# VHH binders against c4kar8, part 104

Target 1, 263 residues: c4kar8
Amino acid sequence: MAELSTPSPASPAPLDGGRGDELEKFTLRGARQILQLLQDLITHRGLITAHTGGGHSFMTAVLKVDEERGRVVLDPSPDPQANRRALAAPRLTCVTQLDGIRIQFPLVGLGEGQDKGRPALFAPLPAEMLRLQRREFYRLQVPLAHELSCLLKAEDLARKPVEVSARVIDIGAGGVAVVVPTGAAEFVIGGTLPACRLALPDGEPIELDLEVRNLNRQTQRNGTEQLRVGLRFAALPRAADTRIQRYIFKTERALNAKARGGL

## First folded at step 8 (VHH)

Design h81 (framework vhh_vobarilizumab_d1)
Fold by ESMFold2-Fast, scan of step 8:
Structure h81 (fold): chain B 263 residues (1-263), chain A 125 residues (1-125)
Amino acid sequence: as target 1 above (263 residues)
Amino acid sequence: EVQLVESGGGLVQPGGSLRLSCAASGFTFSEYDMAWYRQAPGKGRELVAGIDSGGYTSYADSVKGRFTISRDNAKNTLYLQMNSLRPEDTAVYYCAAQKSFYGLTYYRPSDYDYWGQGTLVTVSS
């Protein structure tokens, strides 16, 4: 069940443009496919986070597609400053999700207009749309009973090597989220942790390089602090990818069977 | 031959009123979204007000409550009633026409099919 897991990372931030070649197989470039996906966003009233650069974004939605003039019609922000930033931006990066599928696309040449007296924003149809299916972007919540861990090779505040055994709280095709005690190691967004070891229930630990993608401090009800670290698989051998996918598939199937049985 | 002919421009004192007209010919006026744009010296053309083929109106924030756009399809004429004029309203005012597409009107100057020659409005002294 979708209720048992989150398909998206905690952060709705755009995926790294430097991954263009790696994401090409998930990129739609056909005009009919793009039009169909935009229509699906309209039908399901998908909320879109539009990033204007410099850490600024606003909430929008696709209202209509003007196929004759090749344009998409967007709902403006209730914040006039957000609309001014969007209109001044050379491009928008639009991020949304539909039924657990991550969708991302650029819009260039944003302008103003109206739809029967209602203010609207317009842009040419995107030339490409990224569509990551659940299987590629899905994040399985790791059952506590599985006791999944990842041995992180990091540095402390004095830049001395330190090994931290971190509990894996979720896992997907692209990475893991782990929890560590606050102060156990220094983490820098964009930093690489080489030769970490992911322990799956069956087989030897998987040695892999992890890139730090996000950091979230969590305060538990008892007052203790944990650091949640989002980690991307920097380079994943085929054998390791197969083992991780097998674990996710088997675990999801078991959780779905349990949910259908009593709930 | 398509023509948009503007009239009604002139010199007016701050706080005064002026009514602009745009006479259209050579196309089916009722099928077009119409707009008034203005251009001050050294600046690009900016939207003042728009009215679509269905009569729905839109206004730039700087003119809301002061200007009223209207159209008379029987006379093929677009109007702009300008009240409480300010020195910053000084500009050449242009009539523009865009073929209607299912209630959608785009406000970039390049989105308009036809333009008038403009009429000068000076708010001074």
Scores: ipSAE 0.466, ipTM 0.790, lowest interface PAE 2.0, mean pLDDT 85

Design h82 (framework vhh_vobarilizumab_d1)
Fold by ESMFold2-Fast, scan of step 8:
Structure h82 (fold): chain B 263 residues (1-263), chain A 125 residues (1-125)
Amino acid sequence: as target 1 above (263 residues)
Amino acid sequence: EVQLVESGGGLVQPGGSLRLSCAASGFTFSEYDMAWYRQAPGKGRELVAGIDSGGYTSYADSVKGRFTISRDNAKNTLYLQMNSLRPEDTAVYYCAAQKSFYGLTYYRPSEFDYWGQGTLVTVSS
């Protein structure tokens, strides 16, 4: 069993078919869902990279969906050679993004046609479409009972080093959001906090560098002000990435189990 | 009953010209996209030229500049003017009709609703 390299959800390269079973949970097979997704690509004028095999690809877009005949209509390339390769290919692998979500689908039986005199490509509607949310934007709301914290190495108003223990309120593969008491430290968007320590259950704290991405001051009902800080993982170690993903997966499964059990 | 009847085929010398006609009946001709397909011995059907209900045309690369497709909705007739004929143009030529759908025309034989019986064109010296 050979493991294949995992492209980022933002990468234009197609995901390898060897991961098919693992991708089933992200695969849309319902006719209505497929039609709605294709219509969303039309509405947002989404650019599609169509891979014809042999390292060749071209840029296209969905122009129309013909529901009655079961066809998707695509914009041909301005390059005649690209269109010739596409028509000769046994399949196209189409890759695009919609609101940061990676979408991938196969087209088999590509043909030529026209749309009011303009050249067009068409194919039968895909039987399936892969939809992967960008990993970096997924955020798990951290249960209060988990008491997750991150020790931040920051600076005070005089630019002197200070250590602040901050409560983690959400976590994703790309970073965390934390709550810091107002005035405990100064944060600059784009600034790096080196050698911070993230405390996860079932192990020693993870040492990592964090980049400040956003700041939000919130006033609570009791009048107390707190600072919410969004932090991106910089140079994340492989072992740390594995532990963070495992925590997210395990916690999400536990939360989903509770939701299914409660009427 | 729907009918498409081709005429105008025959024997012609290389470099010669022929005009094919297709008479349509039994449907509202003006609402259909029309095409000419051909089939040479031992080969599959291939698109020669198409014209949609709006009058927009499409041509196969092998005939572009030599053939002209046209239609007369008042006469329910499709035409193909063939100039500079070559031995490779020898085939049975078929008229085909596809119901218009918001200006979309699909040039796959299975997408056409009605077909004529064909007319033979032989280009030989």
Scores: ipSAE 0.387, ipTM 0.762, lowest interface PAE 2.5, mean pLDDT 84

Design h83 (framework vhh_vobarilizumab_d1)
Fold by ESMFold2-Fast, scan of step 8:
Structure h83 (fold): chain B 263 residues (1-263), chain A 125 residues (1-125)
Amino acid sequence: as target 1 above (263 residues)
Amino acid sequence: EVQLVESGGGLVQPGGSLRLSCAASGFTFSEYDMAWYRQAPGKGRELVAGIDSGGYTSYADSVKGRFTISRDNAKNTLYLQMNSLRPEDTAVYYCAAQKSFYGLTYYRPSEMDVWGQGTLVTVSS
């Protein structure tokens, strides 16, 4: 079969249906999240491999998102046969990568036309997009010696403002976990704590908004209770993200070097 | 012992080329996604290029078209061919590995399982 060639190593294969259940936690279904991710692909000029079935695919890119009409505009293939296969397919499976994160989404109802006088492919916005992050659950355990703290702007039982200095016990890309004494403040899951200050070893404290994601009461070895609060970074600025990433990376490297030296 | 050892760094003129190598030992290389990261003075580590266990490649926008990542599973070695080098490419280059996950790789420094010690690349006149 001369027509059957080995798939290019540069062409990403779509994930099979048998893995769908394990991937649900990485699936975006919110309209705002989908629009933002598509816009990120435009901003970064991400190349997309569109799979039309039967082992066929072509290279495309998102040219624009038409929010008013609820559709995405794609760059057509220079190969007319690839475009005809795409238009005839019941669905396209689009696969791309953004900063090493794999993104996969379906397009159904593909049509053709023109955008600014140039040929283009159009499809309704996808109802879901897969964004896979290998260690989404990972948190760096903060060494006690770092004395890393976060000054929380919270409320007491009477909804009066209080400031609580909380010890940061872990930190990741999406947030921090802190420990506070029981009764120090009231926390409500989904509540926002504005203008909190995260103190990292290098530089000024980072001012950021935190969303309460979880609450867990922990009993210490001495029998006292502490409240562990999981906090999500809301709208984290790039400069703050860079500093947090640098802290995580430097600390992991130092801990790994220490562990290897201890052998 | 699980380890990655980089080589091939050095001083090169702008517009020049270098080929970096990373020798892996102590794990089944073919089951790992591999990446090159770099760190310039005063900055954090950033992804340069990645290659998964299936040979699928990813590149940072700043190096697309200039750098080529490749792997040789028979030799347990990762390569980075660097062409058209610029002063901005000056950094310590690190090899990193993470166990493959459904043919998908999240290239964040904190997500890598194994790191090399780094090799210095200096691009200057």
Scores: ipSAE 0.000, ipTM 0.123, lowest interface PAE 13.6, mean pLDDT 79

Design h84 (framework vhh_vobarilizumab_d1)
Fold by ESMFold2-Fast, scan of step 8:
Structure h84 (fold): chain B 263 residues (1-263), chain A 125 residues (1-125)
Amino acid sequence: as target 1 above (263 residues)
Amino acid sequence: EVQLVESGGGLVQPGGSLRLSCAASGFTFSEYDMAWYRQAPGKGRELVAGIDSGGYTSYADSVKGRFTISRDNAKNTLYLQMNSLRPEDTAVYYCAAQKSFYGLTYYRPSEYDSWGQGTLVTVSS
């Protein structure tokens, strides 16, 4: 089977809807499996990107699972506009990851409530959850301490060339996700950004052609907005591929060692 | 038989005050999350205020600072104190009950197990 245009497991972008039949083997439909996975998200305090449509999303988390009434309880955004968009949406697509494994699930019928006086969002338990366990879809969440950046060569709204230094938030074999301030440059899905420079800690910047795969305007927990851009490596030289994979492996190994030592 | 009976509605001038009561019977009132909803002609039911079994309250933005929800478990009664009333507050006010689970209250009409018949509040000018 051919798998095309799959975003990273750690990327906030939802998976391509045209690949539903290829994803069936990774889809959980058992009530016990769904409840266990939601509980794992609570236990690990997994941060969730909830897509409300129109390129908008907000950061949330599972606060509680109400097994008696069959509901999941989510942390609302501090931005009232983000909550209004979510409540008006016919469906949320929730994306998160656990230990590099992509988890995606729909929520339909979102409503408001409270948990002992604290505002909360709730929805019926999802009928299905995607748990994508293939290593080829793995994305490393880049540690903030690494200050990984990519210098993007793009255009502003007037088609004037502009260079934007973007923070890399995740990286995998097929691409990166970056954060840019809203309005810093214009990005078009399918557009190519030539001669961008990816700065890794282990050497000189890697020069890459990047293709824009997805765009998401994300409201952070503090209420500020940022643009997240998913970028595919259009052509990756063998030497660059080796350096990227080495960085991912070394960083993952170091994070696993730290987690086993204390977290 | 679960019953919720509202009272205290009436005609009041803008800026006036009114206190609604809801007398509950047929269930263990202290185990239920209670709410006031309202419905204007041609509109859907909207949440006004909620109070859970633990006494935690929540209010719609349009009534914050003007309305106060409270409960008296010894009398099996829910109250809504309405101050600084506006013409936009004109509606039938409904008492609603939802069984408490894990401290969670869900603010959707379909989540409530029981409803009163309603009491009319008219704010005229």
Scores: ipSAE 0.490, ipTM 0.807, lowest interface PAE 1.9, mean pLDDT 86

Design h85 (framework vhh_vobarilizumab_d1)
Fold by ESMFold2-Fast, scan of step 8:
Structure h85 (fold): chain B 263 residues (1-263), chain A 125 residues (1-125)
Amino acid sequence: as target 1 above (263 residues)
Amino acid sequence: EVQLVESGGGLVQPGGSLRLSCAASGFTFSEYDMAWYRQAPGKGRELVAGIDSGGYTSYADSVKGRFTISRDNAKNTLYLQMNSLRPEDTAVYYCAAEKSFEGLTYYRPSEYDYWGQGTLVTVSS
């Protein structure tokens, strides 16, 4: 029942696939959850920016949800050209906020008609909605002074085992981003790195399996090229999860105190 | 209110150079991750280069070593220096901006917060 996005054969390498996976825990896919969130947007009169592609967008709102027909009713733009662009678009990307929480969802199959004698736009209910809670999506930029590292157990181009000590540049509840020298190891998106060791300042290294979610070649401010690797925690024991969250929160508080001129 | 205005596009011979600029207004530029995207006729929009609020840069493989992205926070301006241009670089180039999340580097999985109108780059003999 869900709409699938299929990669084009001529598409460049995915640039945000790893972040899409990192956001999975914030993605609502249950019909009841989607209906409740849409109803919350109606109740709070949430203004939605609908992006039609090509740099074009318009402001809309959810007017009602038609559960029996499985569709949402949207307020059209007062600009007729914006409505024409929306109807011609293969997809709308809808972005809004509710109580400081970012909400984002796709709409496909947009049509026009009337609701209670007034012009309206209609679309099938989205198959998914992103409800991004800042703390749960938060990724701490790791201070250089903390010297956080992760020993990666990876493979070279010939599939021979290699161990790479990688600097951790950011960390969140779902994973880490690390930097490695170009050519240190081969990484495959979706591949698993078993028995890696994450070193935090507050104790023994945490042994965990990491899944490769994204790869980016980056140039640092000093001109050096490095490979940035996004890694998802494949499974975390509760004790490891607690240690990681404690590190994130303590470091965040310390950074906020310094930024505000605290002790 | 919020505006991104691209400039610097034009016609250039293969092997030539162009410098694109994107003037930003209506938001706190230094808090935003910035990127250049391009769209060739009949193709989808693709990322060319990105620069986060902390100054870290990223490039598409097809332009690495030829293009340089930079920003001037005092002037609220994003730049793309394009060297060794090829016919395949012919496209409309778009400036894009997204709010940086604390600790999160450059682009989000879905569409940027703000887009410019685009500037045409034609590389032809």
Scores: ipSAE 0.000, ipTM 0.124, lowest interface PAE 14.3, mean pLDDT 77

Design h86 (framework vhh_vobarilizumab_d1)
Fold by ESMFold2-Fast, scan of step 8:
Structure h86 (fold): chain B 263 residues (1-263), chain A 125 residues (1-125)
Amino acid sequence: as target 1 above (263 residues)
Amino acid sequence: EVQLVESGGGLVQPGGSLRLSCAASGFTFSEYDMAWYRQAPGKGRELVAGIDSGGYTSYADSVKGRFTISRDNAKNTLYLQMNSLRPEDTAVYYCAADKSFSGLTYYRPDEYDYWGQGTLVTVSS
């Protein structure tokens, strides 16, 4: 069952403030902790999805923290419309991942200007940051080299059946996030896509039913727009669950081994 | 009260074998995912092997083919059979338990509900 006000915990979409009671223990409010976490995002070149409301977001990054002025400096979108939406928004909800841990924080009072002669977005330091270490929020960012795909069985705006091969961008125990071209198919939150096929390495595609949990139109760093769809595993056989978990574990181990051995 | 009590550790020569046990109490063992973790001196905690409530197993690459994880739900006990032991297997071994509907409990060491106190395994000639 879809909840329209609450995105899936595994999605790149922001988590609902109505979960505040269970999220409080994961909330950082210390100035030193917030500054250190923002600096870690800079050091690791963490890409941030900044949600501007209305199902719109854009890709950004923290360029620096200005402690003297109490501000973060963000990379503006190359799409002027995305920047206009961000500046008009009462708040940005920023979502990123660091070492498999979901990080989410609000920015209020966004402005634009220049940093050392280059266009930049500025916002006051957030008063709080969520750092979620629960496994149900864990999402493996799928390496591009794996070319993971999911064949979606959906309908177009005229209700005609269509098959869409979507690139899997992240995967967790509860579902996947995929990228589809804008207009390729109709997706409705709470809608079920039956008999979809998830292509993992090392075996036949997994046939499964997917529920649409969230939709987000994301402006990429190159200025192009993509539709990101969060999908929940509705009817997951035990063997399929085991294969998905094995893929996640194996891939994270390989990534961790490269980080330690390859620099 | 929830308890996990490890046993079976000790000193063994390279090439030897040990069987670790973890006795669980205070929760419905059959509903929990179980795992073995280890921590060598000066290193962080690492996953060795996991087994979910349905009996599906996962192993670290360094122990595949040498170690076998198993469970006995009737006895509320988790086991790790360790064969062909190497000096680099020297560590404190911990059992961990977590109730999850995701099956990822054996992957994330900081997310387990319950941990044992550990049992020392020393592999030395």
Scores: ipSAE 0.000, ipTM 0.119, lowest interface PAE 14.0, mean pLDDT 78

Design h87 (framework vhh_vobarilizumab_d1)
Fold by ESMFold2-Fast, scan of step 8:
Structure h87 (fold): chain B 263 residues (1-263), chain A 125 residues (1-125)
Amino acid sequence: as target 1 above (263 residues)
Amino acid sequence: EVQLVESGGGLVQPGGSLRLSCAASGFTFSEYDMAWYRQAPGKGRELVAGIDSGGYTYYADSVKGRFTISRDNAKNTLYLQMNSLRPEDTAVYYCAAEKSFTGLTYYRPSEYDYWGQGTLVTVSS
């Protein structure tokens, strides 16, 4: 019970007591299952967002699990600032997705060194991993080829209205995550963006009110920073919900066919 | 033709052990999440244990520590090792399979792609 992780401000919504009890059954604490899940992340080349606190994160990956030394080996950021933030953090909150299932785990005691002569980050194996199989938490990673965008109605630093076309990187029943160019607009957690327009491949753009759920400045694999904004659907119309669900299911099935039978 | 064929059921005394097997054919077993469900007379089906294509396991609270689910992808076979059996474990045990894509329907009986015909386990003196 003392092994539950605490979400940072840049992480997903916090865990409450009643929901914590429900989510407990999705928390892996067996050493064998933790090792297997980490190995699956390596096998599928899963990209991990590592939250370092203070609204900062960087993209990493598990390169190796060292069972003898009881540690994971992570890909460092090409941005030295991101690595310094990570090493100074008391813990990382690592978030990824494997076959649509949200995976979250803490890493404590991060160090730096070398693996096979290359720079690497090291941490002890996590004592717990959350593997969350809940429909409302599911996020489809949007294929880049779909070029999904959401036109956001936001404000700049001077409170002047601006429209920003943001790339949709994931989508679920409850919302979307988008990438916004640094400095394009200001966002406030809990703020509402009215009459935004979500463009799906089939049909007209969907007009939606969106609530800002989270913000993080994410250092990409190439070392550049981008702002990732998590947005919740506020008052989703029934017809819009149906279209979004249809897009998710069709895309899931297409990805499944491609990965396991399409070539 | 897709088939799931359960075996290993039988009559056992309380405190005894049984090992159930489910032989799968007609699909790529290694790509499927597998589960054991059971149904006692006059009751609905309940999840006993699940194992996904990656080997991650889940157990119902009533069987944790007593039952172990495992799979052998080379033999296309799912297993359930049942120890410390109790009279309330008496049920028909069903093997179920669903395509391991997102896990969103992992434990939903109505959304499993394939079901076996079941094998009876009776725990009594």
Scores: ipSAE 0.000, ipTM 0.197, lowest interface PAE 12.4, mean pLDDT 79

Design h88 (framework vhh_vobarilizumab_d1)
Fold by ESMFold2-Fast, scan of step 8:
Structure h88 (fold): chain B 263 residues (1-263), chain A 125 residues (1-125)
Amino acid sequence: as target 1 above (263 residues)
Amino acid sequence: EVQLVESGGGLVQPGGSLRLSCAASGFTFSEYDMAWYRQAPGKGRELVAGIDSGGYTRYADSVKGRFTISRDNAKNTLYLQMNSLRPEDTAVYYCAAQKSFEGLTYYRPSEYDYWGQGTLVTVSS
């Protein structure tokens, strides 16, 4: 009856990479990044347009990722001809959108089978995914080796001032996500943390005001809990914005080079 | 807030020259990649020339050697110098802007954040 919510996944045609050097900056090749992006598509029930060549395409979605067998499970088309065309194609070009960000990836070796007794399509995990976005919406996953931190000025559970050194797990033009031990401080969505200090490489910490945007509790493999806190830059000086953008660009380039074996 | 205003279009004879200008406001011009696109009757928008925030230029094969794109960051203005004009250059010319990714520029209409209203160039006698 009612229309589904409308992400617009495939209005433009797939991008021609040419030699691909202009698009390399936006190509994800790390297994963890690819798995996380596919999981994000599952979580948000992202509709995917799968192009089979010759002007043909069909609508699908990622149903699950089978990490142990290294493959994705896709929703088949209700049109049997579309499914036959897909299975006969040497390659699918999948195009979708998540929060206004265009995502494109290849699938090779498509097969058919069953998932929980229902028909499904299967393909090996893609070796690369293209993630095209406007710069202001980009979120870089911070490498653990960088040990990038933000000193937060907050209150503990007894309402006493506390400084918490939080690990930065992602960073963008608009903010950061950090991880803190559960109980280290109390956070309120919409609250402001003044004069926090973001430690980037190659310079002094950046002093900035952060607004709490979201909270998510995670349980680690060893049973300990951590709190993920999403923080927005309340006001960002031009020099700080430049340093953050430079860090994001440099780190993305290094990650892409690492994935290619670093020459 | 953001505006791109094209000027310099008009009627010109084959072999003639025109210079198009695009005045930009409402954003930090020096951080944006800029491009000229055109659309002829019955055709889609196609890239004419692009210039990134670092000054790197790219041209469509059909205009290479005849057109020159340039920018003046102090005046927030983009230019297209068009020489040796041909009847097939007749089109509406559009100015487009996209936030720069460290000198990388996409040359697809869907990748540009801001567009001007266009200026008509007619090459005819």
Scores: ipSAE 0.000, ipTM 0.086, lowest interface PAE 21.2, mean pLDDT 78

Design h89 (framework vhh_7yz9_2)
Fold by ESMFold2-Fast, scan of step 8:
Structure h89 (fold): chain B 263 residues (1-263), chain A 125 residues (1-125)
Amino acid sequence: as target 1 above (263 residues)
Amino acid sequence: QWQLVESGGGLVQAGGSLRLSCTASGFTFSEYDMGWYRQTAGNEREWVAFIDSGGYTTYADSVKGRFTISRDNAKNTVYLQMNSLKPEDTAVYYCAAQKSFYGLTYYRPSEYDYWGQGTPVTVSS
């Protein structure tokens, strides 16, 4: 089935290293920065999900950074099969979070041994580490009660201008996902929708240019067909960026408060 | 409107080869990551192979060394070359496409935006 897919901050899903320039600006390659980040993971006892390929993973942690020998020491899995898969893998993709910051790094050349008499896994220090602020990664599922909408300026199948009021189902720093009835407008991936209007609570609609990034057709239980459209913010004025960020954080705090209150 | 059309499936003897094709329309194919999945009756979809828009490839352990995924952006087509086929490779094979803002796990079916209708492959012993 066709479905929109976006990882959450809590998701252990690895980010593809082949994402090119999209992830380059978030990649740390300085030796001192890498050492400091690994040390922060030790200090905060960060749990790491290590992906070994083929859908397999295990939980680990950084026990030590051996700067003199240029290697990291990891906690082995209590599951012997997981350790065997890890040692056989050409590469581990390690994913963790620290104070809402997603951290991801590769480990190549994993070996086994002992550290101070205790079983351990060893790997050379990573040459790079990805560090994504929550802002870049997070997608807020928009509460239905907010009735958040985006007026899209698009074209119909005859290339005539059409305006479609679309319901916003999720929102992040990089864009929104919206739902429209199938056939409401023609969307071309990579196409730009100029001067669209995003209606947030507490203010005038935000005028912005949107780039179509993905399309996903969904059939509801009642047989109604809908189109999910993933839209990227082509450029955001600072004021618009600030308003979107405030909405995301305010709504998330309210949702967290309700969950803690048992509502 | 988008479409993914698979072809190339059929009957083959164990040890034989098949090449599956998947032709895309209705989106900018060169910007999409492509995957192949397979499914047998009564089981969930199993990831087989992945190729991103930049040409990076990865494979499930069960097919590594036997299957090769490739793409031809001029033809809007992704291919799966299947060599040394085994009876356990018998399944319906699906082509899938994705474009994500924040990356994803290529082995999860729910993470793909577009799916083809599937093409059956039967490997006899």
Scores: ipSAE 0.000, ipTM 0.114, lowest interface PAE 14.5, mean pLDDT 79

